# Designs tried in a protein design chat: VH-VL binders against Spectrin beta chain, non-erythrocytic 5 (SPTBN5). Part 13

Target 1, 109 residues: Spectrin beta chain, non-erythrocytic 5 (SPTBN5), of Homo sapiens (Human) (q9nrc6r3533to3641)
Amino acid sequence: TPTMEGSLEFKQHLLPGGRQPSSSSWDSCRGNLQGSSLSLFLDERMAAEKVASIALLDLTGARCERLRGRHGRKHTFSLRLTSGAEILFAAPSEEQAESWWRALGSTAA
Below, E stands for the ipSAE of ESMFold2; O stands for the ipSAE of OpenDDE; V2 stands for 0.75 times the mean of E and O plus 0.25 times the DockQ between their complexes.

## First folded at step 4 (VH-VL)

Design S6 (framework fv_sutimlimab)
Fold by ESMFold2-Fast, scan of step 4:
Structure S6 (fold): chain C 109 residues (1-109), chain A 123 residues (1-123), chain B 109 residues (1-109)
Amino acid sequence: as target 1 above (109 residues)
Amino acid sequence: EVQLVESGGGLVKPGGSLRLSCAASGFTFSSYAMSWVRQAPGKGLEWVATISGSGGSTYYLDSVKGRFTISRDNSKNTLYLQMNSLRAEDTALYYCARGDYYDFWSGYSFDYWGQGTLVTVSS
Amino acid sequence: QIVLTQSPATLSLSPGERATMSCTASQSVSSSYLHWYQQKPGKAPKLWIYGASSRATGVPSRFSGSGSGTDYTLTISSLQPEDFATYYCQQYGSSPPYTFGQGTKLEIK
């Protein structure tokens, strides 16, 4: 029963079905992992639209991989869903990135 | 092609129970969140409940919490809504709808809908 | 819960005319989570515009959506007979519920 909560940055790399997203930028969120569900609470944007939103991700069969190299952020990992969606995440620290990778990996089994 | 077919609607007395079913075909059912959306006669649309692809997470309209239960059987490609303690205000055409993300910024929309099944709660 | 108010409630026009209808949110909504649906009498709704401005597959170019924050608009540049229907806006905020406006009925004058 994995559980984890914390501040993250995320970037949508692929949409369900392997589609390319219409926008691709790093945004802030709060991640909340409960069992096989990851909820992303999106912070207000600095633009005209200033409302928090939730993305609900089903982690059954998902894969989580630590990222190396430069992706515009440090302490990064990726999450690929069975739908074909892929999200890149950046944690505030290497320790937190490791914790997310472990928790998400155990959920995806 | 994507198809959603609802069944199980009917006439029921206040306080009664009813179970709705939605048979899905034409897509990988377990990869999509599913929802029930209702429409009272002559009125607008009202979201009722959502279930995640795995069935691990469920969400409800406040007025139906504790009375309605959304569930799914991914082996049968079927979505359910168990409705208990029915009230006159639950009278509506109940639609099965597929939730989809076009991206994180395109949001959660209902891209395919069934034909609806009528639930009438009356004495 | 975010309340969506559509205006006008009824819009009576003739084929060939321009139709404009509004959706106003009680608080700011991300345009990415603002969608429009078309519903004809006796039929299920169809997703028509998603993310405030993107036409769904098969939707004619005469339809356009715009807006941000609390104010959104759906415009039909030159009405065709098949366009007469009820149009609903819908939002997804920071958490369920997904709320709908009360609808704008576009009817023949």
Scores: ipSAE 0.015, ipTM 0.613, lowest interface PAE 7.1, mean pLDDT 81

Design S7 (from s3 with heavy chain Y107W; framework fv_sutimlimab; at its last look DockQ between E and O 0.56; V2 from the best seeds 0.00; counts 0 for: pae E 4.7 > 2)
Fold by OpenDDE, look of step 5:
Structure S7 (fold): chain C 109 residues (1-109), chain A 122 residues (1-122), chain B 109 residues (1-109)
Amino acid sequence: as target 1 above (109 residues)
Amino acid sequence: EVQLVESGGGLVKPGGSLRLSCAASGFTFSSYAMSWVRQAPGKGLEWVATISGSGGSTYYLDSVKGRFTISRDNSKNTLYLQMNSLRAEDTALYYCAREYYDFWSGWSFDYWGQGTLVTVSS
Amino acid sequence: QIVLTQSPATLSLSPGERATMSCTASQSVSSSYLHWYQQKPGKAPKLWIYGASSRATGVPSRFSGSGSGTDYTLTISSLQPEDFATYYCQQYGSSPPYTFGQGTKLEIK
């Protein structure tokens, strides 16, 4: 069971159902991968330190792809969920981006 | 059922102090960030302050920084706003509001109290 | 800070008519961070539309929200008597202050 934790930036690319958001901003978060679940903890804005500040993403059937610097950030990768939602992520380094990509790829299968 | 009930409003002279309270019920209080939003008579809404669920982080409107302090007692399910050095422009109905976050739709104020009136006048 | 300007300030219409009001931001705001509230005289505001286009619980289907970037719109397809109120847009971006528009008062003609 893969596990990983670290700081990330994220940006919504597609909403559930495949709808396009009008979001152009990147937000900061802390990602915590446990098995087939990715938890995102908000740290950029004031948030409750309980469930309300956590996004829980089910990675079952998801796909993860490296973006190689697209969308105005370095060290990026995308995560597409079975819901049709797609989230873009940016890691602090190329090494971390690769680690996240590998970890998410292995658990999504 | 979520309920928010404000209290502590009243008439105070400029330079005076007042402490507002907001009693919360119907939800796990400590799991939610809480805010104060005010509305001057006949005017619009203005965000005043926010405090995280644990109370570890606070944010303020610039015009109230150094004068107002938002706090909470999670054991009592109560939100507070200590207002010092009050000014005429602080006159308003003060609402407490619960903040809700949805990953796909962001932060919003999903529940509001009925407000408590603060009047600052000489 | 982001300034939200609503127009018109007052909208006088009759039941059954279509209502359209706008909210313009001084800079681009993600649709996920743009919300609308309904307030009736002597009552507290109520969350009405969130994320630019999602209706809050209990909000009738005749209400719709749209927009992106700096321009957002709230539309009521066929006004009902209970719809006459003041509507405020609000942005909850990456950092405070979390500003409101000055409001559009929808009144009976």
Scores: ipSAE 0.146, ipTM 0.750, lowest interface PAE 1.7, mean pLDDT 91
Fold by ESMFold2-Fast, scan of step 4:
Structure S7 (fold): chain C 109 residues (1-109), chain A 122 residues (1-122), chain B 109 residues (1-109)
Amino acid sequence: as target 1 above (109 residues)
Amino acid sequence: EVQLVESGGGLVKPGGSLRLSCAASGFTFSSYAMSWVRQAPGKGLEWVATISGSGGSTYYLDSVKGRFTISRDNSKNTLYLQMNSLRAEDTALYYCAREYYDFWSGWSFDYWGQGTLVTVSS
Amino acid sequence: QIVLTQSPATLSLSPGERATMSCTASQSVSSSYLHWYQQKPGKAPKLWIYGASSRATGVPSRFSGSGSGTDYTLTISSLQPEDFATYYCQQYGSSPPYTFGQGTKLEIK
């Protein structure tokens, strides 16, 4: 079962139900993939302090696509959830983006 | 299930001090950031201070910086607000509020206590 | 500091009528950061609408929120007696202070 963690930037592209956000900006997070769950820790200090309210994403039926430098960031990929939500991610390098894409693809099947 | 109960309010003269307490139950207290929000009589809501789950990070409204200190005791499930150098404009009902992060909707206050009244007058 | 201005200050209506109230921000805010709270006399506020348009648990379907940028609206399609309260909008962005509007008091005519 895939596992992966690392620093990412993220941007909400679509909200649940496929709704368009009025505006969104890139923000920092730390991703942690365990089985079919992706946890996004929005602040490394908050993660260390065990704040309960972090993003926990169910990846069942999700789709991950490489974007390769679109949307104002390099090394980007998208994650689309069955809810209709879509998140854009930027990894620190092309190699890390590729690793995330592969790990998320095999988990979401 | 989730309960927040404030105490420690009262009448105090300008320049005086009070310590407010908020007793929390029904959830894992140390896992949540907590805030104090006040409401002057007949007026609207005003955020005062926030503390992280561990107590390591604190944030304040500019007008209370240096006078108020937010703290918590996670072993007692209790949030505190130490208020020093109180002014007439600090007169308000003080609410304890739990912070909730929703990834799609950001931060909000999902549970509130009933408040404790602080009156600063001569 | 972002200032939220609510209008009207007071709405006097009868049960069965439609209520519409506005919240205007002094500068653009993300709809994800705009929330509405309901407060009845002598009671604590309750989270009512979050992220501009999502109903909190237990909020009746007659309530709807909408808006983006600087202009946000809360609508009640057919007033019930229990809906008479003061409604506050709030901007809770990435940095403090987390400001509230001054409230719209919905009262029985």
Scores: ipSAE 0.189, ipTM 0.711, lowest interface PAE 2.9, mean pLDDT 85
Fold by ESMFold2, look of step 5:
Structure S7 (fold): chain C 109 residues (1-109), chain A 122 residues (1-122), chain B 109 residues (1-109)
Amino acid sequence: as target 1 above (109 residues)
Amino acid sequence: EVQLVESGGGLVKPGGSLRLSCAASGFTFSSYAMSWVRQAPGKGLEWVATISGSGGSTYYLDSVKGRFTISRDNSKNTLYLQMNSLRAEDTALYYCAREYYDFWSGWSFDYWGQGTLVTVSS
Amino acid sequence: QIVLTQSPATLSLSPGERATMSCTASQSVSSSYLHWYQQKPGKAPKLWIYGASSRATGVPSRFSGSGSGTDYTLTISSLQPEDFATYYCQQYGSSPPYTFGQGTKLEIK
């Protein structure tokens, strides 16, 4: 059973190795947190139609921080991976952002 | 390893119909979205249609909407393009292409077939 | 719809020379979604450079891609006989429509 699931927006802030992307935009996804792994799907329909997840992120050693609405969205948090990549997330509500932050923090720690 | 083979092209008069097929092998077909991309003689590439891995979602170039239908049969590892109300401007070599998504690199067409020629002429 | 304009339309060079070709987008495109394909006469296109700068499997190191925003470049150092082909840039957003540039034909002088 997943620790957390739900709709998110995401934005790739840093690439692996900590490189700055040339440009990036907010996209929608469905997140699924299982143990130390976060899976991202385009949405529920793609997951149900046997399309593989668009990302499988290992949270071992990762850091998750609340961003308090930076980067043009409200209800935001960041996930910094040991690869140096950083992904920004926006939840539909402040309550959901807090829930994600706590779930990711307890998993990554 | 990955192989895509198109068939079903030919000569058709304007207003006619044709069905293209693409036989896939060397990968788990149902796990990949598939596209048709065409190339008019001596011209560049133009995306035509895309279908999701399960077949539940389809997308079309505006100029072919209502005339072309993309479909797939995952039990036969085959992609189809039903083309109706064909026009002279639909004349092209039609490729099937596998869509590939990498989270860090986005979407791309990583494997292509050899193409099947559709000629729409009086 | 994003229009991709490639220049020059034809590039006539000899083996051993350096080739440079450009792809200009009508509006900013993420480098992650900008790709290059190689096509030889009578053959299907092959993915060549993805994410603006990453070489596809089997692509020689003499090929390099760069760029951001609206301006992207494909460069071939010392040209080899097998490099003479038509090169297409493509933007591939999160959903259709996908667009290609009109191509740059690299031919033997």
Scores: ipSAE 0.071, ipTM 0.624, lowest interface PAE 4.7, mean pLDDT 84
ESMFold2 (binder alone), look of step 5: mean pLDDT 91; pTM 0.915

Design S8 (from s3 with light chain S32Y G93D; framework fv_sutimlimab)
Fold by ESMFold2-Fast, scan of step 4:
Structure S8 (fold): chain C 109 residues (1-109), chain A 122 residues (1-122), chain B 109 residues (1-109)
Amino acid sequence: as target 1 above (109 residues)
Amino acid sequence: EVQLVESGGGLVKPGGSLRLSCAASGFTFSSYAMSWVRQAPGKGLEWVATISGSGGSTYYLDSVKGRFTISRDNSKNTLYLQMNSLRAEDTALYYCAREYYDFWSGYSFDYWGQGTLVTVSS
Amino acid sequence: QIVLTQSPATLSLSPGERATMSCTASQSVSSYYLHWYQQKPGKAPKLWIYGASSRATGVPSRFSGSGSGTDYTLTISSLQPEDFATYYCQQYDSSPPYTFGQGTKLEIK
């Protein structure tokens, strides 16, 4: 039922089990939310074709929090999965960040 | 169904040359980096070379650099390893392997061929 | 070059027993880059555990991986006949070379 698409920047903050990632840089992607699944694609062409993704995330039990920009980007939110993984996202605008936060089922507000 | 089939192995004398091939099917070949990994009789696995999906980047084990050349023909879905100046220490079963990227796991080898035996002797 | 050392070289056990084997890196490796492969005699290796702790598709739940930094472990809680094989650990950083351990051979007693 819920759907949302858009350009995002992302950063792996924690890997499943709370492990530290080997790299902590921000990278560009396109996000596609379909119900309880979030797909991340490397570019718009792949997202439109839906033939490849860099991640397919199960959002069951996930938590989404708005961030205060502590992580070097504006319009940010975090997504923490039940596995203990945590991904930081930056949207192009405050309005888009709020839309993502609401669509991802945040209970923090 | 992903399949990788190696060929071209055989018996060769030291200083000789051999060319290995790996025929790929069941996936979009040009979208994946490919590697050669060898295993000497009764020994462990040793990575030899990797080539990017486009063929624009190649990487080699130091001991084979300058002697081995990895290449690919994306129109034929085929990976190659040209081996020159062969040494007894190059004797091994040579596997073709597909490099896989996953968001959580990084880079690994998700599919392997059956291997082709290269014996450098006498 | 990061060297991976596996121990023991050989485990002789019976079906139903617990198997534990280790992989030690010469310097710290992110668990994200540590993987385990299973190889049966005369067969190609198969990816078995990725990212130190995640089971590959089709791998039974009796297999578990753990560890961080320099010390990693593969455990089989109750051995079945099909589990007797050689197990290799492997690491990869952002640029090759890939490095493999020398292997632990699990053989039937």
Scores: ipSAE 0.077, ipTM 0.607, lowest interface PAE 3.7, mean pLDDT 83

Design S9 (from s3 with heavy chain T50Y G53Y S57R; framework fv_sutimlimab; at its last look DockQ between E and O 0.39; V2 from the best seeds 0.00; counts 0 for: pae E 6.5 > 2)
Fold by ESMFold2-Fast, scan of step 4:
Structure S9 (fold): chain C 109 residues (1-109), chain A 122 residues (1-122), chain B 109 residues (1-109)
Amino acid sequence: as target 1 above (109 residues)
Amino acid sequence: EVQLVESGGGLVKPGGSLRLSCAASGFTFSSYAMSWVRQAPGKGLEWVAYISYSGGRTYYLDSVKGRFTISRDNSKNTLYLQMNSLRAEDTALYYCAREYYDFWSGYSFDYWGQGTLVTVSS
Amino acid sequence: QIVLTQSPATLSLSPGERATMSCTASQSVSSSYLHWYQQKPGKAPKLWIYGASSRATGVPSRFSGSGSGTDYTLTISSLQPEDFATYYCQQYGSSPPYTFGQGTKLEIK
């Protein structure tokens, strides 16, 4: 069963149903992958306030891709859910990004 | 079930003070940020004050800054609004509201109390 | 501060008709932060549509929300008697103030 955890930055690129966010910026989180579930621990609201909350993402049918050269963030990958949602992630290193990409890829249908 | 019950409203003269309370039950109060939202008779909704789950952060509507203080007692599952130097324009039904966080939709108010009426009149 | 302006102020229609009401922001707002509340006379508001387009639990499928940027719309495809109420849009972002529109009163013609 795939497992992976670590610090990430994330950015919502598409909302469920394929809706475009009006504006979106990178934010910090900790990811925890257990099988087909990805939990994001959201410690902060942007730069300002600590809010303890968990997002639980169902990865059934999800797709994970390495991103082609994004400026401002290195070691990036995208996660597309069957809902039409797409989240961009940035890992602290190339090595960790590749580990995430492999682990997340193995959960796709 | 989630329940929020406000109390402490009443009639007060301009310049007076009132303390509102909101008793929470049916959920882990200490895990949620809370707000006060008011509604003047026949008018729309107006957000007044916010407090984070720990009480470490508070935010206020500009017109109430320095006069109103939001606070909470997590051991008693109770939210407070201390209102000083009350003005006629503070006359409203005051609701307490719970912050809801959803990853895709951000923050909103998912549960509201019944409200407590504050009337500021000479 | 972001100002939300709702139009029309009052909408007079009969059961079975289509209702459309708008919420316009003075500056761009993330659709994730735009919500609609339903309030009936003498009662507290209820969260009705969150994140511009997601129906809250128990909200009938005849309700739909849409929009992005500065322009948002709430539509009721075929009015039922229980739908007559005041609807408020709200902007709840990372920074206060968390503002509401002035409301659209949906009333029986």
Scores: ipSAE 0.165, ipTM 0.704, lowest interface PAE 3.3, mean pLDDT 85
Fold by OpenDDE, look of step 5:
Order: C-alpha cells, then sequence, then structure tokens
Structure S9 (fold): chain C 109 residues (1-109), chain A 122 residues (1-122), chain B 109 residues (1-109)
C-alpha cells in the first residue's frame, strides 16, 4: 500500500455533489496518505499525533490530475472524489507534486 | 467535559475600555479556532471576532475594527477580547465560542460559554 | 456580506403540531456551510443542525433540515414541550465574516 506524507497547500474547488463552495482560498496543511485514505492536518505536530484532522478523504474511485501552473499556484494537482468533490493541492516542489500525483493515482486505481 | 467561562463584563461609559476573558477547559484549547459572538438585549446573534488556533490569523466585524482586539494565550487556555472606544451599540452579552471545523461543512460553533454582560451607558 | 432572513419572526404552535421555519439568503450559499442553532431564554445557543441537514449530537430525529442555494428550512415533525425556543440560521464557509439570521421564536400557543 502506498504511503506519502508532507506539507501541502489545499483549496476546495467543488464540494460533494459538485457544488461550489461559498468561500475558498489556499490553506496550509499536512497530508498523510495511508492506503486508500488521505488525512489532512493543520500542522506537522497534529499530523504526528493524529489529532485534530481536518479531513479524512476516501480515495476509492478517485481521480488525480496534474494541473501544472493553473489556479495561481505552481506544482499543483487536483483530487476528484466519487462524491463529486474536488480538492486542489499545491506541493513545495515539482518533484513532490509528481510524487503525490503518482502515490494518489496508484491508490485511487 | 468542554467548558467555556467568560468574565470581565460590566458597566462602562462611552469611550471606555474593557477586557473580556474566556477560560477554556475539557479540550485541547490550542487545537481550535475561537470566536466572540455577542447578543444585544432582546436581539439576535452577531459574530464579533475570530482567532485561529495559533493566533496567527484574526478577523473582525467591520464595526469593531480598530477598536477591538482578539487574542489568546494557549499556555493559559484563555481567550481575550480587548475592547476600546466602547459605544452604546456595543452593549451586549458576549459569548466565547469554540469553532469546530469540518472539511465539508466549514466552521460552526459547537460549544458556547454562558456569556458576560457588557453595558455601555453614560 | 450575505444576509440571512428568517421567516416567520414568531411561530406560535401547540405540542404535537408540525413546525416549519425558513432561512433565505441574499445570495447562494453552499448547503455544507448553512447551520442552525437553538437558544432558550437565559441560555447560550446550541448547535442544532449543521451542513443544512445534519443533526448535531443529541438532537432528536423529529428535527430535520433541508434546502439549497438561497432557501433553507428547519422542520420539527411533532413539537415537544422542550422544543419551544428561538432558532437561528447561520452561514460560514472557510473565512469570516459569519452571519446569522434574525431568528425565529417558536412559542407555545
Amino acid sequence: as target 1 above (109 residues)
Amino acid sequence: EVQLVESGGGLVKPGGSLRLSCAASGFTFSSYAMSWVRQAPGKGLEWVAYISYSGGRTYYLDSVKGRFTISRDNSKNTLYLQMNSLRAEDTALYYCAREYYDFWSGYSFDYWGQGTLVTVSS
Amino acid sequence: QIVLTQSPATLSLSPGERATMSCTASQSVSSSYLHWYQQKPGKAPKLWIYGASSRATGVPSRFSGSGSGTDYTLTISSLQPEDFATYYCQQYGSSPPYTFGQGTKLEIK
């Protein structure tokens, strides 16, 4: 099972059902991929302690695509869930973005 | 058990100052954003100020910008609201509220104190 | 920014009756970010319905929330004595300001 952890920025693009969020901006988080689940935490300490997760995303049937410069951030990729929700992510480097994309892609497949 | 206890309210003249405190217990205070919400006597609810879990971000109701300052001391599990240049329209019961964040539902106020009364009158 | 208008201002009913109250937004609000609070005289508000239709912990099944876009509704299928209170709707996504409706006072006839 694939695993991945690191700092990310995220932006909600679509809510479940494909609805538009009332307000959306780029926010910082710590991502932790375990199997088919992606957990998001506010910071590294919270992630390490597995406390105060802001999201637990089920990647079953999800799709991950590289955005490559869209949406005002570099090193971006999108995650579309079967619920219709779509979250945009930005990694600190192109290399990390590629790693996340591959890890999430393999998990969702 | 989650508890929020406000204090510091009282009677003050227009132009005066007050500092409210909210003592939190029963949860990891530093993991939650907090807000102040006020309710004028016999009126509805009005959000006043927000502070992120670390204190790094703050937001204010337009009518209190420049006059009120929200802050927190995570080592003391305490939330504060410094109120300066008080006006009659600031008269209200001031609640501290814990913000619960859900990725899909955004922020909601899942726990509230019993409030502390601030009366601004000449 | 977003103004929430609740109707009616006062609702007078008897135990056992069905209660329906409305919350109308000045612009479209995601259902995920529309919440309801219950407040009894001399008491602090309590989170009651979140995300338009999810009951908070301890909220009886006779309470339900629905709606989308600009129109939201809170319904009580069969009023109990303890249900008489003021109900406020509120919207907030990821960033302030929060806004509340002016409230619907549900009183016993």
Scores: ipSAE 0.169, ipTM 0.748, lowest interface PAE 1.5, mean pLDDT 91
Fold by ESMFold2, look of step 5:
Structure S9 (fold): chain C 109 residues (1-109), chain A 122 residues (1-122), chain B 109 residues (1-109)
Amino acid sequence: as target 1 above (109 residues)
Amino acid sequence: EVQLVESGGGLVKPGGSLRLSCAASGFTFSSYAMSWVRQAPGKGLEWVAYISYSGGRTYYLDSVKGRFTISRDNSKNTLYLQMNSLRAEDTALYYCAREYYDFWSGYSFDYWGQGTLVTVSS
Amino acid sequence: QIVLTQSPATLSLSPGERATMSCTASQSVSSSYLHWYQQKPGKAPKLWIYGASSRATGVPSRFSGSGSGTDYTLTISSLQPEDFATYYCQQYGSSPPYTFGQGTKLEIK
């Protein structure tokens, strides 16, 4: 079973290689953390069936940091991958943001 | 090899109906959203309708809403477009297109069929 | 609705020349959602450049895309006979409507 699972919003901040995207917006997803991998799905049914994930992120060596009120969302954290990519996430509540941050931090270590 | 093959086009009078089909092969059809895109003779591309991988979400170009219905049968790997109350302005080559999503490069139409011609003329 | 305006409408050049064409959006779009398609007469469009700058499989290295915000370009460094076609830009958000530019026809002079 997953280490952590739940609804998130996400925003691409940096692309692989540290490249800046031309622009980006917040999108919704369902996150599923297993082992060192974070899968993002469009909805809960796809997440439960593990079908057609929109992203599969390798967290080995990743860094996760809490962000507070800087990107038009509350309850935010960032995930910086060894590829140089960086994704911003927003959880539905502060409690869930803390849970994600702790789960991602222990996985990335 | 991904293949998309449209069929069901033809000549029809205004107010008539047609049902288009798109047979998919070479990929897991049930994992992809699909769209219909049309091109009037000598004109550019116009997106017509979208259906999510499961069929749970559909969207339409405003001018076809209420007249066209997109659907899919994942057990038969087939996409459909039911076109009712056809108008002369619906005359076009109709393509089915597969949506592909890459987290880093967004959504795109990565494979297209050959198109099926719909002609609406009195 | 985002309007994509391509220029020039027609570009007449000889083989070996450099081609540059533009796509201007009525409002800022993410480069991740800006794509280019090639269409030859009597054939379906083909995805050519995705995410503003990435070549689709099988696209020759003489093609390059760039841009951000509202301004995007497609460049061909040295035209080959098979490059003469119509090129469409397209924006593709997380949900419809998906809009296309009106096309730039690249003709042999």
Scores: ipSAE 0.029, ipTM 0.598, lowest interface PAE 6.5, mean pLDDT 84
ESMFold2 (binder alone), look of step 5: mean pLDDT 91; pTM 0.913

